# Designs tried in a protein design chat: VH-VL binders against q9umr5. Part 287

Target 1, 268 residues: q9umr5
Amino acid sequence: SYKPVIVVHGLFDSSYSFRHLLEYINETHPGTVVTVLDLFDGRESLRPLWEQVQGFREAVVPIMAKAPQGVHLICYSQGGLVCRALLSVMDDHNVDSFISLSSPQMGQYGDTDYLKWLFPTSMRSNLYRICYSPWGQEFSICNYWHDPHHDDLYLNASSFLALINGERDHPNATVWRKNFLRVGHLVLIGGPDDGVITPWQSSFFGFYDANETVLEMEEQLVYLRDSFGLKTLLARGAIVRCPMAGISHTAWHSNRTLYETCIEPWLS
Key: E = the ipSAE of ESMFold2; O = the ipSAE of OpenDDE; V2 = 0.75 times the mean of E and O plus 0.25 times the DockQ between their complexes.

## First folded at step 12 (VH-VL)

Design gj74 (framework fv_mavrilimumab; at its last look DockQ between E and O 0.87; V2 from the best seeds 0.84)
Fold by ESMFold2, look of step 13:
Structure gj74 (fold): chain C 268 residues (1-268), chain A 123 residues (1-123), chain B 111 residues (1-111)
Amino acid sequence: as target 1 above (268 residues)
Amino acid sequence: QVQLVQSGAEVKKPGASVKVSCKVSGYTLTELSIHWVRQAPGKGLEWMGGFDPEDGEPVYAQRFQGRVTMTEDTSTDTAYMELSSLRSEDTAVYYCATVSYDWETGRYSFDYWGQGTMVTVSS
Amino acid sequence: QSVLTQPPSVSGAPGQRVTISCTGSSSNIEAGFSVSWYQQLPGTAPKLLIYGNSNRPSGVPDRFSGSKSGTSASLAITGLQAEDEADYYCQSYDTSLSGWVFGGGTKLTVL
């Protein structure tokens, strides 16, 4: 029998958007219980990510309790950051596969329609003035905004990403690392034609240096210091990288080839 | 304001086809996702298919696969539903409706409906 | 037999409260797909009352409310009026059928 699958959506998402993914799972793994968490939809997806983590934690607890042999997470876009925080804060999670579907794991540094809607006079080069303020940190997008040209402000002001990445000291760092390392597999999915995640390598824990040159995961300080367990997971053979070209940001959960190649093998 | 105006009632013989039109005004068809829902006399609502609001491809309910075709003419802002091999059980009112996304709530709904087209299938 | 189960009828006196239930399954409501509600007056097209479980479109009175809990959803009507006498349908998405589904309908009678 297959483990239950929990789906965590991204910014301005609808559970309807995951219909194809759920249909693929039903076709290939009949009898699998799949739940798209119906929380923080639409405008509510802009709430601070710690608020979202708390709400999603409350929703996953009963699902995990009904499945003592384990569950899988499929977490899309912003939802992948929520899920990584869940794995850090829950000392009793039973997640086998954490599938991160085009998530900005090292942050975002790109102009998007959502940013223009929220901050219509801003561009990526000056958005740090808003996002690295206390008011800006009340918006989820700013919780993972990562301006490579203002890294000192990022490290001081980020209320979410710098903490879950272990880029700033905090009292829970050792416990969060221990909890995160209990995951069976970390499956990283993304690609160069995404069009939204910037740089797209953020989905693989890559990111810009100060010259906007992409450094891959193994070149990142958080990896080298093993700040939250990436180096340990890689050494265990628990990190799977599954890049795929030709997929736009909104199509990751509706592409059958992507599902069969990158997702299905991890839904034991 | 979106308005959907459907073609008039039709009477058909078993084995024939019917093509119902749905004229959109207030918006263009390229901005809307039109779906079709039917209702047999004294019965409930039954979804038949439509253009998916996220990718724009036609999808059909499984029981109508092979019998239904849904098309659009963007030059006239008119959607069409054609049902072939008609049977007496296809006697129903056929509605077109928009499927719309609300960014504030993150939800889809069937928010605007045509007036309905009665199709009667009798020998 | 409808995929979404509604009572065939409910009734209430003017001014009272009624509720209409909608029960789904693991392929629709339980999977996380939201519920919409439609009112159909005799001889007319359906009208959207509630979408996304609990949201009212503009022009729908606040005496109509929706909620969802587990595998079930409910439409509540307070301050019942004679013009509320109609058929009411719930609606969601179903992954087994790969399509939208409606409940069988509930006839509301105002006594």
Scores: ipSAE 0.746, ipTM 0.889, lowest interface PAE 1.3, mean pLDDT 92
Fold by ESMFold2-Fast, scan of step 12:
Structure gj74 (fold): chain C 268 residues (1-268), chain A 123 residues (1-123), chain B 111 residues (1-111)
Amino acid sequence: as target 1 above (268 residues)
Amino acid sequence: QVQLVQSGAEVKKPGASVKVSCKVSGYTLTELSIHWVRQAPGKGLEWMGGFDPEDGEPVYAQRFQGRVTMTEDTSTDTAYMELSSLRSEDTAVYYCATVSYDWETGRYSFDYWGQGTMVTVSS
Amino acid sequence: QSVLTQPPSVSGAPGQRVTISCTGSSSNIEAGFSVSWYQQLPGTAPKLLIYGNSNRPSGVPDRFSGSKSGTSASLAITGLQAEDEADYYCQSYDTSLSGWVFGGGTKLTVL
């Protein structure tokens, strides 16, 4: 009947945080097998994203193998970036819907409580000094730090986001694009009242230019060059945009109206 | 550290109500999530409900909905569990426990427990 | 009656290893919710022994360990001692009940 759903959490998150999401799925799609991957929880969510991708890959392989009709991914916050990389590095994924819940797909440029734990005296304007060092790139949050005022440093130093977005060349780029394009639907969810993801339009592949003016997905070089397949997916009708106001960062997985509007329709 | 001290044993008639208290020391009640678990003589542990550590609202087990009310008085650092329409099957030791999030592991646990309050329902 | 299934009893001699299983379903352990274990000595309140599948609180000896695989979790006790004689309970979260659930409990007898 329904395809299995795999949930990938965010920074300092746990499987308990998704209890409401799983209850909603059970109400609307009874019998759905839903698995929240309880890997890289708590402090381990700070580990480099490529390390997390490897661990989550090992966990999703047996689930995908047992579901020949396909699976759905629901990936929250930082977890959405893990899922982006999974879809690119897996030559054999069978993902139908990739549902991205308020994930900084083009990066993050904003102060958060999470940054205070790692860098208590740093402001967003000077975090590039730490994040774009080799040491900083050993922390997940720095892997998607995207300072629009130091874009050259981001492009040269980012070990994760610049590579999966095709913003810097990589030998595997062609294969990663081919793999990513196998996804059935890319469902993007986010909103202006999130309060953490900055700019919130990063969840829709929009981002700041050097003047901190947001340019939407279709104006990004990544889209225009079709670096990993966004333009192809949009032309295919495979990209769904579902913005919603009034939802704070920690409420995306526990708001019933959001679930019914943005998630439920994509869980075949 | 955290210490939970519960009110003394109670003997009630069928149909009555009982209100058990749980006084917190070492921390303020504002920063804790208190849950209630009961255990009938010779039987296992049964979760009744508590304040959800993420939502901040009380949640009750389906079996007790309509009969149980859990409240907190932050001015006295005391949590309460009131169970109404008592039956002989409600004879049990009632425990309060703290539910805490460990940010390092990303895990919740019932980490501190009160000494228990014996409630006997007899006719 | 319990949604988490434990054997009602287990026994061992001093110095031996014993394991206690906790079997769940798709609404709890299989869904990714973690498992905690509690020790209850006769006449006392339960004590947290293991949380989050495998983590020990301060003061719990490392001869107690927890693990989880697929639908089930296990508590292992090595170097069994007389003072380990107690009831042991597993616990997880269940989405079909929208609440916390305990296993039926396992009585450990030290021979």
Scores: ipSAE 0.836, ipTM 0.912, lowest interface PAE 0.8, mean pLDDT 92
Fold by OpenDDE, look of step 13:
Structure gj74 (fold): chain C 268 residues (1-268), chain A 123 residues (1-123), chain B 111 residues (1-111)
Amino acid sequence: as target 1 above (268 residues)
Amino acid sequence: QVQLVQSGAEVKKPGASVKVSCKVSGYTLTELSIHWVRQAPGKGLEWMGGFDPEDGEPVYAQRFQGRVTMTEDTSTDTAYMELSSLRSEDTAVYYCATVSYDWETGRYSFDYWGQGTMVTVSS
Amino acid sequence: QSVLTQPPSVSGAPGQRVTISCTGSSSNIEAGFSVSWYQQLPGTAPKLLIYGNSNRPSGVPDRFSGSKSGTSASLAITGLQAEDEADYYCQSYDTSLSGWVFGGGTKLTVL
């Protein structure tokens, strides 16, 4: 039988948003138990990511317990960060494939429609003033805001991304790395036509340097230092990169070709 | 507040087609996702199809595919449901309804309904 | 024959508590799709009663409540009143049918 699939949604999503994905899985892998975790939907997706991690953890523990052979995680957009954190804090998870579906794994730094809607008076260049404040960190988006021009503020004020990346020292860094390395495969999915994830390479752990030049994963300090296990995972062949063009951000979970090419192979 | 006003009762022969209209007010049609649900006399509700609230594409229940067409006229804020090859089993009250997303809860629901249109198919 | 299964009828006396069950499957309720409930008074169009498993629209009394667990959902009515006599339908999304689905409906009789 197929391993259960757990789906974690992104910002402002509904379970309904993943209807096509579930239909694809049902069609191609009949009998698969697929569950979209119906937590922190809509406005509640703006809550601090650590709170979300705790909630989702409570939901996945029973599912994992019933699946001794392991489970697969499909985590979309913001959900990809939630899942990475989840796998870092859980010392007993049994995740085979962790599929990161267009997630800002290395953070977000872009003036997108999402940002304008939530912060209509804020610009990309000035959002650090809000996001790197104590009250700003109460919003999920600020938990992974990564301003390349204010690295000091990011490293000191980011209560989520900087920690799970091991960019700021903390007492759990070693344990979290160990836990995350329990994953069988890390499948990274994203593309240049996303339009939301900025830069789009963030889905592959690429990101801006101080000059806003995009550097690839292997050039990142988190990789070079292996701060949370990326270098180790790559070395053992556990990282899969699946870039795809022509897909907008809201279509990653509803594209059949993408599913067949980048998702389905890792659900067996 | 959204209001949905449907066309009047229809009587059709088997094999004919019926086209029911649903005029929206309070909001523009472009801001809404209209769906159709029918109810045979003394029976339950049956979803027929509608426009997907996320991508705007028309989607039909498998049972009605090939026989139902749902269209919209944005200039008149009117949605239409046409059902062809009518059978006696198609005798029912047909409802249009809006499917809306609640931002606070992240949930979809059929939140507003038309008054219904009785379609009778009889030889 | 409905994808969502409801009891065909329930009854209660005024002031009592009644519950209506809605049993789904792995392709709808258990898959994580929310459940809504609709009230249909005799000769009228359905009215949204509960959405998102447990949320009440404006104007719906708090004596109506919804819950969801596993493959099933439930509508509870406390302090039953004569005007509650109606048909009640649960609704969700089903991936096996690629569409919205309603339960078979439950006729509530107030004795």
Scores: ipSAE 0.911, ipTM 0.950, lowest interface PAE 0.5, mean pLDDT 95
ESMFold2 (binder alone), look of step 13: mean pLDDT 88; pTM 0.921

Design gj75 (framework fv_mavrilimumab)
Fold by ESMFold2-Fast, scan of step 12:
Structure gj75 (fold): chain C 268 residues (1-268), chain A 123 residues (1-123), chain B 111 residues (1-111)
Amino acid sequence: as target 1 above (268 residues)
Amino acid sequence: QVQLVQSGAEVKKPGASVKVSCKVSGYTLTELSIHWVRQAPGKGLEWMGGFDPEDGEPVYAQRFQGRVTMTEDTSTDTAYMELSSLRSEDTAVYYCATVSYDWETGRYSFDYWGQGTMVTVSS
Amino acid sequence: QSVLTQPPSVSGAPGQRVTISCTGSSSNIQAGFSVSWYQQLPGTAPKLLIYGNSNRPSGVPDRFSGSKSGTSASLAITGLQAEDEADYYCQSYDTSLSGWVFGGGTKLTVL
């Protein structure tokens, strides 16, 4: 029988948005128990990411306890960062495949429709003034805002992403790394036509330098220092990269070709 | 406030087809997702299909596939449901309803309903 | 009617509390799809009563509440009034059918 699948959504999402994904799973892996966690939906998706991590943790514990053979995580957009933290803070997770659907793993720096909706008069160059304040860090989007022109502010003020990436020291870093390394497979999915995640290579642990030139994962300090285990996972053969062109941000969970190519092979 | 007004009662013979209309007012049809639900006399609610609020394409319940067609005329803000090859078992009240997304909660619901159209199939 | 199972009837006296259950499966409620509840007075169209498991639209009094746990959802009505006598339907999305599904309905009688 197949391992249960847990789905963690993104910013302003609904469980209904994953109906096609669940239908694809049922077609290819009939009998799979799939649960979309309908926590922090709508406006609540703006709550601080550490608050979301605690709530999702409470929801996944009983599911994992019932599945001694292990579970798979499919985590979309902002939800991929929630899942990163879950895998680090849980001493007892039994996750086999962690499938990250277009998640800003190194952060976000872009003028997108989502940001214009939240901050209609703010340009990306000025958002650091809001996000790197104590007030701004009470919003999920600011927890992974990564301005490459104010890296010192990001490193000092980020209450979530800089810590989970090991870019700033934390007392729990060693335990978080040990826990994260228990994952069977890290499947990274994203693409150039996403239109929201900026740079799109953030979904693959790439990001802008101070000149807005994208440096890939292997050139990042977090990889080179192996801060939370990326270098170890890659050496183990546990990282899968699945880029696909032609897919917009809201279509990653509803494209059959993407599902068959990037997701289906990792659902045992 | 959104208001849905449906066409009047119909009496049809077995084998005929019926086309029920749903006029939208108080909002633009292009901004709404219209779904159809029927209820046989003394029975419960049965979803037939509608325009998916995220995909924008019609989706039909499996048991009506091949017999039902749902269309929209944006110039008159009117949605239509046509059911063919009518049987006595198709005697029911047919409702149109809007399916809306609540951004605050992240939830979908069938929030506004038409008054219903009685379709009687008899010979 | 079997995808979402409701009791066919429930009854209570004025001022009492009643609950109406809605039992689903792994393809709907357990999969994480939310539950809505509709009230249908005799001879009228259904009216949205609860959406997204526990949210009330404007105009629905606090004595109506919804909850969801595992494969089931419940509608609770406290302080029963004669006006509450109606049919109540739960609804969710089902991935095995690729569509919305309704429960069989529950007739509430206020004694």
Scores: ipSAE 0.829, ipTM 0.908, lowest interface PAE 0.8, mean pLDDT 92

Design gj76 (framework fv_mavrilimumab)
Fold by ESMFold2-Fast, scan of step 12:
Structure gj76 (fold): chain C 268 residues (1-268), chain A 123 residues (1-123), chain B 111 residues (1-111)
Amino acid sequence: as target 1 above (268 residues)
Amino acid sequence: QVQLVQSGAEVKKPGASVKVSCKVSGYTLTELSIHWVRQAPGKGLEWMGGFDPEDGEPVYAQRFQGRVTMTEDTSTDTAYMELSSLRSEDTAVYYCATVSYDWETGRYSFDYWGQGTMVTVSS
Amino acid sequence: QSVLTQPPSVSGAPGQRVTISCTGSSSNIGSGFSVSWYQQLPGTAPKLLIYGNSNRPSGVPDRFSGSKSGTSASLAITGLQAEDEADYYCQSYDTSLSGWVFGGGTKLTVL
């Protein structure tokens, strides 16, 4: 039978938001046990990402224990960063496919309605003043705010993304890399019409330089240094890139063509 | 506060159609998702369908596919449920309800309900 | 037949605690979909009592509480009162049916 699938949601999401994704899985892989983790929903999705990682870790342990043949992760938006951390901090994860569904893997630098709700008078050029404070780092969205014009502040203040990407040193970096490299497949999904993830190439480990020119994954220092294993994964053929145009941020988990093209092939 | 007022009781012959209305007051229909739930005498609640709060499109329970049509008239803040090819087992109280998202908890619920419309199908 | 299973009836004396179970499966509660509970007094429309497993709408007393574990959920009523006599329905979303589902209902009798 098929490996269990664990779904980790994003900012302000609910398990209901994944109903179409679960229906697609049931149609193509009947009998698959799919669990949407019903944690940090709504306002709680704003909690610090390390706190979310701890809670999701406790939830995935029993599911992984019941599946000695392995599990798949489908992690949407902010949830993709949670899953990145889970794969690094768990010494014993048995994840086969990690499917990152439009997640800001190198960070976010763009104005969105979510940011306007939290910081109504801030422009993206000024948000670094809030996010790179100790107070700002208590909000999940600031944990992956990556201002390319203030990279020194990002490296010094980011309590989550800079550490998990190996952009700043951490005592556990070597162990985190070893753990992450146990993943079978890293499936990266995203596209130019997302409208929220900025730059959209962040979903593929690309990001802005200081001039706001996008540099792709292979040009990133974290890739070149192999800080958490991207270069090793790519060399062994374990990274899958699946860009798709025409899909808005809230539609990645409810588009049948996207599912059939980018997700279905990786659910064994 | 949202208030839902439904049309009056109906008596229909087998094979006929019935169209139940649900008028929204205290709020604009455009901002709400209306769903329909029925209850046969002495029986439990059965979801029939409604406008999906995320997709904005009508969705129907499989049992009613091809027999039910749900529409909305935003100019009169009124939602409608039409059920065709009526049989005696369609005798039930039909309720409209709002489905709302609570951003605080990340949860959906059927939070406001109409008073119900009794539809009796007899020959 | 209901895909969410509830006992057809429960009973208790005033001041006591009663619990109503709602048993689902992997296609609904087991997949992570939340559970809501509705109270239906005789001759009235259902009223939202609990949503999102354990949240109470304004106006619902804290005697009512909900919980979820695995493929099941439960509604607990403490300090049972005569006016609590009603039918109670659980509800979730089901991916096999692609829709919302209700439990069969539980008639609560206050002795």
Scores: ipSAE 0.814, ipTM 0.901, lowest interface PAE 0.9, mean pLDDT 92

Design gj77 (framework fv_mavrilimumab)
Fold by ESMFold2-Fast, scan of step 12:
Structure gj77 (fold): chain C 268 residues (1-268), chain A 123 residues (1-123), chain B 111 residues (1-111)
Amino acid sequence: as target 1 above (268 residues)
Amino acid sequence: QVQLVQSGAEVKKPGASVKVSCKVSGYTLTELSIHWVRQAPGKGLEWMGGFDPEDGEPVYAQRFQGRVTMTEDTSTDTAYMELSSLRSEDTAVYYCATVSYDWETGRYSFDYWGQGTMVTVSS
Amino acid sequence: QSVLTQPPSVSGAPGQRVTISCTGSSSNIGTGFSVSWYQQLPGTAPKLLIYGNSNRPSGVPDRFSGSKSGTSASLAITGLQAEDEADYYCQSYDTSLSGWVFGGGTKLTVL
């Protein structure tokens, strides 16, 4: 029998958005219990990420408790950051595969329709003024805004991403690292044609330096210092990288070839 | 405020085809996802298919595959549902409806409905 | 047979509370797909009454409320009025059928 699968959505998504993913799972792993968490849908996806983490935590606890052999997480876009935090704050999680679908693991620095809707007169170069304010940090998208030209402000003002990445000190950092390291596999998925996640390498823990040159995961201080366990996981053989070209941001959960190549192998 | 106006009643013989129209006003067809639902006399609602609001391609219920074709004419803001190889069991009122995403709740619903078109299949 | 199961009828007196159940399975409501409810007055097209489990469109009185738990959903009508006499249908999405599904409908009679 297959381990249960828990799906965590992204910005403005609904459970309907995962219909194709669920159909693929049913075809290849019939009998798998799949739960799409219908929390923080629509406008509520803009709520602060720590609030979302608390709500999703309450929903996943009973599912994990009923599955002593473990569960798999499939987390899309912003949902991948929620799952990152869940794996750190839960000292009793039993996650085998954490499958991250095009999530901005090192942050976002690019204009998107969501940001233009919320802040229509702002360009990416000026969003740091809004996002790194206390008011801005009440919006999920600002919780992972990472302006490479104002890294000092990001480190001081980010209430979420800088903390879960261990880029800023936190009293719980050591226990969060220990908890995260219990994950069986970290499966990272993303690609150059996503069109939303900027830089797209953020899905693989790469990011811009101050000159907007992308540095890959192994060149990041977060990795080199092993702040939350990436270096340890890579050494253990637990990190899977699955880049794929030709897939737009809204298609990661609805592309059959992507599913067969990057997701299906990790759904034991 | 979307309004859907459907074509008039049809009487067909078994084996014929019928094409029902759904005229959109108050909005443009290109911004809407039109789906079709039928209801046999005294029976419940049955989804037939429609344009997927996320994929933008037509999707049909399995039992109508090969018999139903849904099309759109954007120049006249009119959607069509054509059902072929008609049987007496296809006697029903056929409704068009819009499927819309509500950004506030993150939910889809069939929010506006046409008045219905009665199709009677008899020899 | 409908994929979502509803009682064929329910009745109540003016001012009372009635509930209409909608029982699904692991391929629809149980997986996490939301439930919408439609009211069909005699001789008319269905009208959206509740969407996304519990949300009311503008113009729908707060006497109507929806809820979802596990593989089932419920529509509650409080302060029952004669004008509420109609057929009520639940709806969700089903992954085994790859499509939208409706319940069989419940005829509400106001006595």
Scores: ipSAE 0.782, ipTM 0.886, lowest interface PAE 1.1, mean pLDDT 92

Design gj78 (framework fv_mavrilimumab)
Fold by ESMFold2-Fast, scan of step 12:
Structure gj78 (fold): chain C 268 residues (1-268), chain A 123 residues (1-123), chain B 111 residues (1-111)
Amino acid sequence: as target 1 above (268 residues)
Amino acid sequence: QVQLVQSGAEVKKPGASVKVSCKVSGYTLTELSIHWVRQAPGKGLEWMGGFDPEDGEPVYAQRFQGRVTMTEDTSTDTAYMELSSLRSEDTAVYYCATVSYDWETGRYSFDYWGQGTMVTVSS
Amino acid sequence: QSVLTQPPSVSGAPGQRVTISCTGSSSNIGPGFSVSWYQQLPGTAPKLLIYGNSNRPSGVPDRFSGSKSGTSASLAITGLQAEDEADYYCQSYDTSLSGWVFGGGTKLTVL
């Protein structure tokens, strides 16, 4: 009798992208009810993350209500940030394992094909001009753009990531922290060969300082201040870190070894 | 804009092999995923396999594994489906189709189809 | 065996509405794989009619619509015309077969 699994996709993804993941789950945990949420697919994945959080929230409520023993979340890429916010805004979630597949939990600072498609002449050093405008914050990508050379602008302009990370104060921060701490396990997955998530350690709550030196989670102010519960979760033994080399950004949901090592153990 | 033109009808003996071609125009083969679907006379559509649009590797339906080979020649923008050890039950129209991702909706579809190639297996 | 079940036939009069069902399971439509619909006129190749549950390609009139609920999908045709007489196939991805699957097809007769 396995707990149901809810899958939240990333930028420009669809349910088809998770076919291998679902096949792996069915092989190792037969009978598991898996739901891939087909909301904000394609171009709609560019909608502001708070809008996506609202839509995904409405979709997960009935699934959670039918599973009193709990559910698991598998959240890929930007979907991991959606799931972070879901766990904070829902005062009644029953999530056991939150499995974050290569999600930029501390933000993104790197050039990608997606950014070049949207902003062809922009370099990562200049994207802060667009992203930290009110217009830029209407795009999901800009909601987690974290320029380490313009931290003041990030803290003031980020309408999403700075708030859910507790990097900027919010009236709901205490409630969001209490809600997030109800999660059973926070399983963090990522690796150096991802090629998209920059720095890759963002998937483990590490990030660049002003000199682009990566500081790990335990050196971050959000951890040290316990702004949304990371220090408490780690002390509770609830954080799992599962780095793996050799996996590109679009392969996290289709690699069998990754599944067996990092995901399968957390699907009770 | 994309057009798929298939090779002409074939008549084969049981035990023989057939190789059907699908020439792509209006786009480059390297940017497309070609799949093969057959239809026996008076019957429904049956997916045989194709190049996975995300993995880039050929994938075959279990029923055809060991008998079917799908290849692509990018220099001539032509995809091929070869079916061996032919039986009378393999008599069908064989279609090639493009499988495309629509970035607007985030959905895959078999959006362009060839005209079909009739393969008749008779003694 | 067909893992997506369609009625073998449906019929309607010109101007009427018909619906064609496509019943799946927990290995295909249930977990969230989308449904496409294809129209096949006699002696022709299939034509994409609906993709991604409810989206129409350019050139498909809005009297064709698709929907999905639970483990099933449906194609609705309003304002039936003689030209709509054809075979209709649903399609999805199936994790048990690790591949694409088509429904058995539905013959639409316009009376």
Scores: ipSAE 0.822, ipTM 0.908, lowest interface PAE 0.9, mean pLDDT 92

